# Designs tried in a protein design chat: VH-VL binders against FAD synthase (ribL). Part 13

Target 1, 153 residues: FAD synthase (ribL), of Halorubrum lacusprofundi (b9lsn4)
Amino acid sequence: MTRVVAQGTFDLLHPGHVHYLEDAATYGDELHAIVARRTNVTHKPAPILCAEQRRDMVAALTAVDEAHLGHPEDVFVPIQRLDPDVIVLGFDQHHDEADIAAALAERGIDCRVERASGRDPRYEDELLSSGDIVDRILKQRGSDCDGAREGQR
Below, E stands for the ipSAE of ESMFold2; O stands for the ipSAE of OpenDDE; V2 stands for 0.75 times the mean of E and O plus 0.25 times the DockQ between their complexes.

## First folded at step 7 (VH-VL; framework fv_ofatumumab)

Design e1 (from c5 with heavy chain A33Y, light chain S92Y; at its last look DockQ between E and O 0.72; V2 from the best seeds 0.00; counts 0 for: pae O 5.5 > 2)
Fold by OpenDDE, look of step 7:
Structure e1 (fold): chain C 153 residues (1-153), chain A 123 residues (1-123), chain B 107 residues (1-107)
Amino acid sequence: as target 1 above (153 residues)
Amino acid sequence: EVQLVESGGGLVQPGRSLRLSCAASGFTFKDYYMHWVRQAPGKGLEWVSTISWNSGTIGYADSVKGRFTISRDNAKKSLYLQMNSLRAEDTALYYCAKDMGYKSSWPYGMDVWGQGTTVTVSS
Amino acid sequence: EIVLTQSPATLSLSPGERATLSCRASQSVSYYLAWYQQKPGQAPRLLIYDASYRATGIPARFSGSGSGTDFTLTISSLEPEDFAVYYCQQGYDFPYTFGQGTRLEIK
């Protein structure tokens, strides 16, 4: 049995995430998704949704067999526990395959590192990033958010 | 509303058997680890057993290993604890508990508890 | 088994005071530690999971910290409803184990 690990923030799930996880699933028999905690997200804006909600949503995807919360400080702790055969990086993840491979080797984890393919938009106005979704929301509904905050005070 | 309801407790003599049941409602039972935890009168909490959502992982406390069997019926949304060869020290309130981890390889914490069912083992 | 030792056994404080509860593991449990609150005649309630994350609905005055073998539950300012017994529990390895509990009582 080949165990595959995919990792990400998975905030505001979009078809890009689905593609990533589906592609990752092709590398083995069982796909485990690790959902990063807010504290580990430093290279982009903090996720909108809490880690638990992101986990639950990822777990509901057909390609995902199990979803896990990441470690609050060390991304490799859950990886060590899962002991995967393959780690599949997202297409646009900034981590280098060789760096990840070296880090795994230092920790005695025998796991190969792969990278998922990218996905192009299939139709007009398809949004394939959480950031783009947020921007769209702000553009369309930003004026409404100011009113809602005043009503809850 | 998420709810767990234990049943099956009672008074039994040492050496006898009981089967506890836990009926789950308000959540997707099949996707969560489930646990049994017991508490003797005036004492602390003691973990008894855990079963993963797909029954692939099972654990027992040393005090009950070989005597107790945890099982689940996902279709019936029910958790069970078959208790054989009961001893006086098995006397406790038995809680059924849900883990918070959704389709996880390991538990995170017991976020929902039943009110418990009392098991008394006495001659 | 991994033994969890809680201290102190009893903590007597007044409302408004800061409470600090300790849980020490006989070996590393990483961050797989949960805290529970139990009031008389009630089932336990999950407070903290993964050492430092509050469960849903848990007030901000509750916080957890630590990793490996030393963990702390802190209540920044005690409310009357906080007086109860608190348990730590490790989910790192079977058998799962609870601490013996700390009783937080009103002075």
Scores: ipSAE 0.024, ipTM 0.674, lowest interface PAE 5.5, mean pLDDT 91
Fold by ESMFold2, look of step 7:
Order: C-alpha cells, then structure tokens, then sequence
Structure e1 (fold): chain C 153 residues (1-153), chain A 123 residues (1-123), chain B 107 residues (1-107)
C-alpha cells in the first residue's frame, strides 16, 4: 500500500486546504496529515486555533485517512515514524522539494517528494487563506479604533 | 460524559477461558484507539493489548500473544478481550482505556479509564 | 521489547518541594512517551503525552521533558494530592510498555 503524507498548519480551514489534501490523496492509498505545532510556525503569524483542534478538524475531512500532531522542533519525527512512500508539499509551501529530498536522504527515508496543484477561486470574494479570513473578521468585528467597516476590494 | 464500563471478570480455573467486555458511552467510540491494561495485586501497570480505531493495527504483550484476542464492535460501542488458556499469572484487575487521539495513526495517551474488572485464575 | 526503567523507586518529599522523576528507555522511543498518576484504589490518570504536553485538566505544576531514551517528569511544587505512584509508558513500538513505577510519598 502507498502511504502519502501532507503537512501544514491547517488553521482556519478553507477550500485551499481541502484542495491540497484531496490532491495529495490521489498519490496513494492512505493520506496522513501532519498538523504543525505552534512552535514550528515561524514563517507566518501564529495559528489562531490550538494544534489539537486543528488536527481534529483535518482528521474529519473525507480525503484524510489519519491525522497527527507534529513534533515541536523536528518536522521529520512523525515522518520517520510513518515511513511514507510519498510526501506531497502544498502549492505555496515555502519548502523546496530539493531541501526536503535532501533531508529525507540524510535520514535514510526512501520517499518521493511531490507538490500539489493550486486551487483557483471559484466564487466571488472567496477566501483561500487563513490570513484573509482573519483580516475579514478584524474588519467586520474588530478594533475599537476603527469605527467604520471597510469594503472588500 | 465519557464512560467505560468493564464486565466479564470472575474466578476461573487455569486453562479455561473468559471474555471481557467494555461498554463505551459519551464519545464517538469508532474514532479512537482502545486499550486493555492490567494490574496484578500489588504490582504495577502492564499493557495487554491495543486496537486502532479501524481495527487495522492490533498489538499484544508477549505474555498474552496467541492466547488473548482483542476486538471491537463499533456499532455496539464495545471493546472485547477474549482470554483463552488462562494462567495464574493472568490474575489481575483489567482496565479498558480510551486513547485521546481522534482518528490517529498511533496512540498518544490513555485519557479515560474504566474502573476495571477482576480476573482471578486459581485452582 | 523496550524496557522503561524509572528512578528512584521511592521518593520521599514534603508538600511545597520540587519532585523530579526519571524514566529511561532501553532504546529510543523518540518523544512518544506518556506519564500517568495512580492513587490506591483508583484507575490511572494521564498527565503528559508526547513527552511534554499536558493532558486536559492537568495543573501547570506538572511538566515533562526529554526525548530518545531519557525522560523526566517534574512537579514544581508538590501539593498534598500529588503523593501517588507515577508510571511512564512508551507508545512508539509494540509491545507498548510501562515503567515499573515511582512511588512519591510524604516525608
């Protein structure tokens, strides 16, 4: 059987996450999702939701067979335990395929690295990032210093 | 309210069989790893067996392999331990335990335990 | 089989003191180690999973650390209700195993 790993923060879920996981699932028989701990999210704002909640939400998606909490320091710890056949990177993930492949080789993990396709917007004003969702919430429900709601551009 | 209730323990002669049951309520039983853990009188905890949420992964302690069988019925929200060829050293309080991980590939920790059911194996 | 060896076997301390409990594995279990507390006549209680993460409802005075083969449970300031037996448990490879326990008793 072909075991596939997808990895991400998966904060406020959006259609981009669902597309990524659905695309990753097509690479094999079982899709395992690894949900990053807050301590590993250093390249963008900290997630709104706790890791356990984010993992549970991901585990409930039809495309995902099982989901896991990531290691606080070394992203490869759960990958080594899973021993996957394929790792599928997100379309916009900042990791290079070559860097991941090198790290896998250093650890003796025989695993192919792929990258998922992107998702084009399907609906007007659709939000395809957790950051956009947070921004929308703040504009509509936040800030005592801004008494006016701004329109979406 | 999450609850686990074990039953089926008792006094039995060596070589006989018992079947333990664990009735689960208050959580989505089908989505969690389940465990059997035993504790002999005055002794520490001993892991007995684990079954994954979808029954795809099953493990046994070496001391019980070939004699004990773990199973689950997700429709009945029940966990079972069939214990064959019982020995005096199987005498213990048997706990049923739920793992904390929702639809996970491996257990994280046993966050809910039953009260246990006593198995005594003696001539 | 991965053997977990806990030390000390018995630790005698007073309320307010800091307790340090050790668990050593015979081979690496990465960070897949849990800690449990058990009082007489009660089922065990999960304290820590994945070496350092507190289970739901566990007070902040409990902390876990370590990876590989060496793990520590620390109770920063003992409360009267903390005197119990403590077990570590690895969930890395079958057969899963418990340590033999450390009895934390009032001095």
Amino acid sequence: as target 1 above (153 residues)
Amino acid sequence: EVQLVESGGGLVQPGRSLRLSCAASGFTFKDYYMHWVRQAPGKGLEWVSTISWNSGTIGYADSVKGRFTISRDNAKKSLYLQMNSLRAEDTALYYCAKDMGYKSSWPYGMDVWGQGTTVTVSS
Amino acid sequence: EIVLTQSPATLSLSPGERATLSCRASQSVSYYLAWYQQKPGQAPRLLIYDASYRATGIPARFSGSGSGTDFTLTISSLEPEDFAVYYCQQGYDFPYTFGQGTRLEIK
Scores: ipSAE 0.366, ipTM 0.819, lowest interface PAE 3.8, mean pLDDT 91
ESMFold2 (binder alone), look of step 7: mean pLDDT 95; pTM 0.963

Design e2 (from c5 with heavy chain S104T, light chain Y32W; at its last look DockQ between E and O 0.83; V2 from the best seeds 0.00; counts 0 for: pae E 2.5 > 2)
Fold by OpenDDE, look of step 7:
Parts: structure tokens; C-alpha cells; sequence
Structure e2 (fold): chain C 153 residues (1-153), chain A 123 residues (1-123), chain B 107 residues (1-107)
């Protein structure tokens, strides 16, 4: 059995996430998704949703066999426990494959590193990033939030 | 409301068998790992067994290996513990507990507990 | 098996005081540690999971810290309802194990 690991924040799930996980699933027999905790997200805005909620949503996807919460500090702790055969990086993840491979080797984990393909939008207004979703929400509903705050005063 | 109700406990002689049941309600039973934990009178908690949501991972305490069997029926939303070759030291209140992890074989914590069913093994 | 040793066995404090409970593992359990509270005649209640995260409905005065082999449960200011027995539990490896418990009693 080939075990595959995918990792990500998976905030505000969108079709890009689905594509990533589906593509990752093609590399083996069992796909495990590791959901990063907020403390590990330092290179982009913090996720809107809590890690548990993000995990539950990821776990509900057909391509995912299991979803796990990541370590608050060390991303390799859950990877070591899973002992995967393949780690599949997201298309837009900035991690270098060679760096990840080296890190795995240092930890005695015999795992190859692959990268998932990107996905093109299928619809004119399709949003394929959590950030874009947030922006759209603010644009469409931001004015409503100002009104609600005035009513609670 | 999330609820677990244990049943099947009783007084038995050493060497006999009992089958405990746990009826779950208020949550999607099939998606969560389940646990048995027991507590002897006046003693601490002792993990007995775990079964993952898909039954792919099962574990037993050394004290019960080869004698106890954990199983689940997701259609009936029920957890079971078949206890064979019972010993005096198996005397305890047996709790059924739900893991908080959704569709994961990793235990996160037992967030829901039943009230327990008492098993007494005595000659 | 991984043995969890809790200390102290008994802790006597008054309401309003800070309580510090220790759980030490015989080997590393990483962050796969939970804390439970049990009151007399009741089933255990989950307090903390993954070493430092509060379960739903748990008051902010409860906090967990630690990793590897040393873990701590802290109650910043004790309430009368907090006097109970507390257990740590590891989920790193089978067999899963509980500590022997710390009894927090009113002074």
C-alpha cells in the first residue's frame, strides 16, 4: 500500500483544494491530509477558520481517506508518524522539492516528493484561493459589517 | 444531544463471558473512533480498547489482549466489547467514549462519555 | 508501554489559588496528550487535547502546556467546582495509557 500525504491550510475550501487533493490521491492508495495549525501559517494571513473545522471539511472530501491536525511547531512530526511513501506539494506552495526531500532524508523518512498540477478556472467568477474569497466577501458584505457594529452600540 | 449509553454489565464468575454494548445517538457514529475505558472501584482510569471509525485500526490493552474483542456496527450506531475468560481484575465500571476526531485513526481526546456499565467478576 | 506519571498525587488548595499539575511520560508522546477531569460519581470530562488546546466549553482558566515528555495542566484561579481528580492520557502509541491521577482537594 502506497501512502500519500498532502499538506495545507485548507481555509475556506475551494475547487483548487479539491483539485490538489484529487491529484495527490493519484500518487498512491491512501491519501492523508495534514491541516496546518494557525501557528504554522506565517507566510500569509492567518486562516479564518479554526484548524478543527478545516480538518473536518477536508476529511469530508471523497479523495481524502483521513485528515489530521498538524503539529503546532514542527510540520514533520505528523509526517514521521504517518511514514508516507509520497508527499505531494501543492502547485503554488513555495517549498522547494529538493529542500523537502533533504529534510525528510535527515529524519530517516524514505519518501519521494511530488508536486500536484495546477487548475485553471472553469467559470468566469470562479475563485481558486482563500484570499480571493475573503476579498470578495469584504467587497460584497463589508458595508454590512459596519452597520451591524453600529447597532450593537 | 450527543449521548452514549452502555449496557450488558453484570455479575459473573471467573472464566465466563460478557458482551457489553454502547448505543450512540446525536452524532454521525460511523465517522468517529470509539473507545472503551474502565475504572476499578476506587482506582484510576484504564484504557481498554480503541476502534477507528472505519475499523481499520484496533488496539487493546495488554491486560485484555486475546480475551476481549472490540467491534462496531455503524448501521446500528453501536459499539461492542466481547469479554471472554473474565478475571477478578476485570471488575470495573466500563465506559464507552467517543473520540473527538472526525474520520481519523489518531486519537485526539474522548469528548463524550457514557455513564458506564458495571462488570463484577467474583466467585 | 508509555508510562505516565502524574504529580503530585494530592494537591490541597483553596479557591482562588493557582493549581499546577504535572504529567511526565516515560518516553516522548510528542503532542498527543489529553487531560481529563473526573468528579465523584461522574464520567470523566475532556479538558485539554493535543497538549494545549481546550475542549469545547472548557473555561479559560484551564490551560495545558508541554511537549515530548513533560506536560502541565494549569488552573489559573480555582473555582469550587474544580476540585476533582485529573488524569492525563497519551495517544501516541498503543497501548494508550492514563496517568494515575492527581486529586485536587480543598484545603
Amino acid sequence: as target 1 above (153 residues)
Amino acid sequence: EVQLVESGGGLVQPGRSLRLSCAASGFTFKDYAMHWVRQAPGKGLEWVSTISWNSGTIGYADSVKGRFTISRDNAKKSLYLQMNSLRAEDTALYYCAKDMGYKTSWPYGMDVWGQGTTVTVSS
Amino acid sequence: EIVLTQSPATLSLSPGERATLSCRASQSVSYWLAWYQQKPGQAPRLLIYDASYRATGIPARFSGSGSGTDFTLTISSLEPEDFAVYYCQQGSDFPYTFGQGTRLEIK
Scores: ipSAE 0.659, ipTM 0.890, lowest interface PAE 0.9, mean pLDDT 94
Fold by ESMFold2, look of step 7:
Structure e2 (fold): chain C 153 residues (1-153), chain A 123 residues (1-123), chain B 107 residues (1-107)
Amino acid sequence: as target 1 above (153 residues)
Amino acid sequence: EVQLVESGGGLVQPGRSLRLSCAASGFTFKDYAMHWVRQAPGKGLEWVSTISWNSGTIGYADSVKGRFTISRDNAKKSLYLQMNSLRAEDTALYYCAKDMGYKTSWPYGMDVWGQGTTVTVSS
Amino acid sequence: EIVLTQSPATLSLSPGERATLSCRASQSVSYWLAWYQQKPGQAPRLLIYDASYRATGIPARFSGSGSGTDFTLTISSLEPEDFAVYYCQQGSDFPYTFGQGTRLEIK
């Protein structure tokens, strides 16, 4: 039995998240997802949704066997508890595979590091990031400017 | 309304067996871990056993390991505790409890509890 | 097994005062610690999970803090309904364990 870990913010779910998790699941028999707390999201805007809600939504995806809340400060704490065989990084995640592998080895975790494939848009008006979804909402549902009106599709 | 109702308690002699049941309603039973917690008269809480939502992770307190068996029947929305080789120190009110964590083997906290069923081991 | 030691055993305070309850683990439980309240004749009620997060419906006067081996439950201004027994519980490793309890009594 091969245990796989994926991790991310998973704020407003979109096809990129689903692709990442489905691709990660192909690396083993059980996929565990770690959902980052707000304090661990340092390279983009804070998530819109609370961590518990984000975790529950991820746990409901067919590809995911279990989802877990991340540690408030140390991303390796939940990984150590899971003791995975494979960690799959997101396509665009900023971590170097070798650096992650070294950090895992220092903690006594015998774990392979892989990276998921990217997802290209498949539909003309598809949104593949939480930021793009937020931008669309603000454009269509934000306060009107003087004389400006939001168009509809 | 989320409910847990324990049953199967009673008075029993040392060395005998007893089977506790917990009937769940008002939530998707199969998606949550379940726990047994006991409390001896006038004493504190003692964790007894946990079974994960998919039965893949099971744990027992050292005091009951090898004597008690936790199980679940997701189709019947029921949790069980088979208690063998009972001892006087097993005398307690036994609670069934639901973990709050959706589809996780990690306990977050027991957010729903039953009323408990009393087990008395005497003679 | 991980032993949780709660102190004090009994805390006598008046409504409006601040209560500080301690829970110390015999080894690190990281942040996997929950707090429960129990009144006589009732099942326990979950207050705090993951050391510092309030369960649904728990008033803001309850707060949890700590990590590793040293944890604190604070009630910022006691209400009459807060006089009860409080337990900490670790979910880090089997066997999961409860502390022995702190009785919070009206002075």
Scores: ipSAE 0.539, ipTM 0.853, lowest interface PAE 2.5, mean pLDDT 91
ESMFold2 (binder alone), look of step 7: mean pLDDT 94; pTM 0.954

Design e4 (from c5 with heavy chain T57E, light chain F94Y; at its last look DockQ between E and O 0.84; V2 from the best seeds 0.00; counts 0 for: pae E 2.3 > 2)
Fold by ESMFold2, look of step 7:
Structure e4 (fold): chain C 153 residues (1-153), chain A 123 residues (1-123), chain B 107 residues (1-107)
Amino acid sequence: as target 1 above (153 residues)
Amino acid sequence: EVQLVESGGGLVQPGRSLRLSCAASGFTFKDYAMHWVRQAPGKGLEWVSTISWNSGEIGYADSVKGRFTISRDNAKKSLYLQMNSLRAEDTALYYCAKDMGYKSSWPYGMDVWGQGTTVTVSS
Amino acid sequence: EIVLTQSPATLSLSPGERATLSCRASQSVSYYLAWYQQKPGQAPRLLIYDASYRATGIPARFSGSGSGTDFTLTISSLEPEDFAVYYCQQGSDYPYTFGQGTRLEIK
């Protein structure tokens, strides 16, 4: 049996996430997704949703056999427990494949590293990032602190 | 309201068998791992067995391996423990417990427990 | 089998004091460690999972810490309802063992 790991924040789910996980699933028999804790998300906005909720949403996707919460400090802890055959990086993830492969070998994990394909937009109004979804929400539904006229809700 | 109700306990002679049942309600039973935990009179908690949500992972305590079999029927929302070759040291209150992890083979913690069913193994 | 050793076996304290309960594993369990509370005649109650995360409805005075082999449950200011037996349990490797318990009793 070929065990595949995908990992990410998976905050507000969008079609890019679904594509990534479906593509990752094609590399093996079981797809396990690791959902990052808020403390591990650096150099970008913190996720809106708690890790448990994000994990449950990912676990419900047909492509995903199981989803797991990440470690608050060491990203490799859940990977070591899973001992996967393949790790599939997201298309836009900026990790160096060679560095990840070296870290896996150092930990005794016999695992190859692959990268998922990207997903092109298919619809005029489609949003393929959590950031774009947040921006759209703030623009359309923002409260008084977003400049709404006084006396209106 | 999430509930677990155990049944099937009783007084039985050593070497005999019993089958415990646990009826679940108030949650999507098929999506959660389930556990059996026992507690002998005046003693601490002892993990007995776990079955994952999809039945793909099953574990047993060393003290019951080869004698006890955990199973589940997702259509009936029921968990079972078949206990064969019972011994006096199997005397305990047996709890059914739900793991909190949605669609997870990894146990996170047992967030819902039944009231337990008493098994007494005596001549 | 991973043995969990809890200390002290009995802890006698008064309401308002801080309780510190220890759980030591014979092998690393990473952070796959849960804490439970049990009162006489009742089923156990989940307090902490993954070493440090409170279960739903658990008051903020309960906190967990540690990783690897050494874990601590802290109750910052004891309430009368906190006097009970406390168990740790590891979920790292089969068999998923419990510690022997710490009895927290009123002085």
Scores: ipSAE 0.558, ipTM 0.864, lowest interface PAE 2.3, mean pLDDT 91
Fold by OpenDDE, look of step 7:
Structure e4 (fold): chain C 153 residues (1-153), chain A 123 residues (1-123), chain B 107 residues (1-107)
Amino acid sequence: as target 1 above (153 residues)
Amino acid sequence: EVQLVESGGGLVQPGRSLRLSCAASGFTFKDYAMHWVRQAPGKGLEWVSTISWNSGEIGYADSVKGRFTISRDNAKKSLYLQMNSLRAEDTALYYCAKDMGYKSSWPYGMDVWGQGTTVTVSS
Amino acid sequence: EIVLTQSPATLSLSPGERATLSCRASQSVSYYLAWYQQKPGQAPRLLIYDASYRATGIPARFSGSGSGTDFTLTISSLEPEDFAVYYCQQGSDYPYTFGQGTRLEIK
């Protein structure tokens, strides 16, 4: 049995995440998703949703066999426990495959590193990033939030 | 309301068998690992057994291996513990507990517990 | 098996004081550690999971820290309802194991 690991923040799930996980699932027999903790998200804004909620949502996807909460500081701790055959990086993840491979080797984990394909929009106005979703929400509903705050004063 | 209710406990002689049941309600039973934990009178907690949400992974304490069998019926939202060859040291309050991990094979923590059912093994 | 040793066995404190409970593992359990509270005649209650995360409904005065082999449960300011027995539990490897417990009693 080939075990595959995908990892990410998976905040505000969108079709890009689904594509990533589906593509990752093609590399083996069992796909495990690791959901990053907020403390590990330093290169982009903190996720809107808590890690537990993000995990539960990811776990509910057909392509995912199991989803796990990541370590608050060390991304390799849950990877070591899973001992995967393949790690599939997201298309837009900034991690270098060679760097990840070296890190795995240093830890004695015999795992190959692959990268998932990207996905093109299928619909007009389709949003394929959590950031874009947040921006759209602010644009459309930002004025409503200001009104609600005034009412609670 | 999330609830677990154990049943099946009683007084038995050594060497006899009992089957414990745990009825779950208030949550999607099929999506969570379940555990048995026991507590002897005046003693601490002892892990007994775990069954994953899809029954793909099962674990037992060494003290009960070969004698106890954990199983689940997701349709009935029920957890079971078949206890064979009971010993005096098996005397305890038996809790069933729900793991908080949604569709996860490793435990995160037991966030829901039943009231327990008492098993007494005595000659 | 991984043995969890809790200390102290008994801790006597007064309401308002800070409580520090220790749990030491015989080998690394990474961050796969939970803390439970048990009051007399009641089932255990989950306090902390993954070493440092509070379960739902757990007051902020409860906090967990540590990794590997050394873990700590801290109650910043004890409330009367906090006097109970506390257990740590590891979920790193089978068999899963509990510590022997720390009894927190009122001084």
Scores: ipSAE 0.843, ipTM 0.929, lowest interface PAE 0.6, mean pLDDT 94
ESMFold2 (binder alone), look of step 7: mean pLDDT 94; pTM 0.956

Design e5 (from c5 with heavy chain S104A, light chain A34N; at its last look DockQ between E and O 0.78; V2 from the best seeds 0.00; counts 0 for: pae E 4.2 > 2)
Fold by ESMFold2, look of step 7:
Structure e5 (fold): chain C 153 residues (1-153), chain A 123 residues (1-123), chain B 107 residues (1-107)
Amino acid sequence: as target 1 above (153 residues)
Amino acid sequence: EVQLVESGGGLVQPGRSLRLSCAASGFTFKDYAMHWVRQAPGKGLEWVSTISWNSGTIGYADSVKGRFTISRDNAKKSLYLQMNSLRAEDTALYYCAKDMGYKASWPYGMDVWGQGTTVTVSS
Amino acid sequence: EIVLTQSPATLSLSPGERATLSCRASQSVSYYLNWYQQKPGQAPRLLIYDASYRATGIPARFSGSGSGTDFTLTISSLEPEDFAVYYCQQGSDFPYTFGQGTRLEIK
């Protein structure tokens, strides 16, 4: 049996997340998703949702066999516990495949590193990032609050 | 309101069997791992057994392995512990506990406990 | 199996004092370490999961720390209701195990 690991923040779920996980699942028989804790999100704004909620949402996706919380200090701890055959990186994730493979080998984890395909928009006005969703919410529901805060408090 | 109610405890002689039940309500039973934990009179907590939400992962304490069998019936929202070849050392209050992890095989924490059912193994 | 050793066995303190309870594992449990409180005649109550995260409804005076083999439960300012027995529990490897308990008693 081929065990696949995917890893990400998975904050406000969007079709890009679903595509990533579905693509990752094609690399093996079981897909395990690791949900990053806030302390390990370094290249994005802090997630809106707590890690437990994000993990629960990912665990409910059809493509995902099980979701796990990431380690607060060492992102490789759950990977070692899972002992996967394949790790699939997200299309836009900044890590180099060779660097990840080296880090895994250094920790005694014998595992292939692959990268998922990207997702094109499928319908008008689709939002494919958590940041875009947040921006839409603020535009539609947050503008008066920002203006009111500046002048009405 | 999340509730766990244990039953089936009693006084039995060594070598006999008992079956404990735990009736669950107030949550989606099929989505959570369940545990049995026991406490001998005046003693600490001892983990007995765990069954994952899909029954794919089952564990037992070394002291009960081969004698006890954990099972669940998701349709009846019930957890069971079949206890065979009982010994005096099995005398304890047996708690049923729910794990907090939604669809998780790894325990996150036992967030809801029953009141326990007493098992006494004595001649 | 992984043995969890709690120290001290008994801790005698007064309300308002800071309590520090230790749990040491015989091998690494990473961060898969939980803390429970038990009062006489009651079922245990989950306080801390994953070494440092408070369960729902647990007051901020409770905090957990540590990873690997050494873990600490801290109660920053003791309230009368905090005098109880405290257990650590690991979920890293089967068989899952509890420590033997620390009794926190009023001086």
Scores: ipSAE 0.321, ipTM 0.795, lowest interface PAE 4.2, mean pLDDT 90
Fold by OpenDDE, look of step 7:
Structure e5 (fold): chain C 153 residues (1-153), chain A 123 residues (1-123), chain B 107 residues (1-107)
Amino acid sequence: as target 1 above (153 residues)
Amino acid sequence: EVQLVESGGGLVQPGRSLRLSCAASGFTFKDYAMHWVRQAPGKGLEWVSTISWNSGTIGYADSVKGRFTISRDNAKKSLYLQMNSLRAEDTALYYCAKDMGYKASWPYGMDVWGQGTTVTVSS
Amino acid sequence: EIVLTQSPATLSLSPGERATLSCRASQSVSYYLNWYQQKPGQAPRLLIYDASYRATGIPARFSGSGSGTDFTLTISSLEPEDFAVYYCQQGSDFPYTFGQGTRLEIK
């Protein structure tokens, strides 16, 4: 059995996440998704949803066999425990495959590193990033929030 | 409301068998690992057994290995503990507990507990 | 098996005081450590999971810290309802094990 690991924040799930996980699932027999905790997200705005909620949502996807919470400090702790055969990086993840491979080797983990394919929008109004979703929400509903705060004063 | 209700406890002689049951409600039972934990009178907590959501991972305490069997029926939303060859030291309040991890193979915390069922093994 | 040793065995404090409970593991359990509270005649209640995360409904005065072999549960300001027995539990490897407990009693 080939075990595959995918990792990400998976905040405000969108079709890009689904594509990533589906593609990752093709690399083996069992896909495990590791959901980063807020403390691990330093290069992007903090996720809107808590890690537990993000995990539950990811776990509900057909392509995912199991979803796990990441380590608050060390991303390799869950990986070591899972002992995967393949780690699949997201298309737009900034991690270098060679760097990850080296890090795995240093830890005695025999795991190859692959990268998932990107996904193109299928229709004009499709949002494929959590950031874009947040922006749209603010644009459409931001004015409503200001009104609600004035009413509670 | 999430609830666990244990049953099946009682007074038995050493060497006899009991089967404990835990009825779950208020959550998607099939998606969570379940645990048995026991507590002897006036003593601390002792882990007994764990079964993952898909029954793919099972563990037992050394004290009960070979004698106890954990199982689950997801359709009935029930957890079981078959206890064979019971000993005096098995006397305890037996708790059924839900793991907080959704479809996880490794444990998180036991976030929901039943009130327990009492097992007394005495000659 | 991984042995968890809690200290002190008994802690006597007054409401409003800070409580610090220790749990030491015989070997590293990474961050797979949980804390439970048990009051007399009640089932245990999950307080902290994964060393430092509060379970749902747990007051902010409860906090957990540590990794590897040394863990701490802190109650910043004790409330009357906090006097109970506290257990740590590791979920790193089978067999899962509990500490022997710390009894927090009112002084």
Scores: ipSAE 0.454, ipTM 0.831, lowest interface PAE 1.4, mean pLDDT 92
ESMFold2 (binder alone), look of step 7: mean pLDDT 94; pTM 0.960

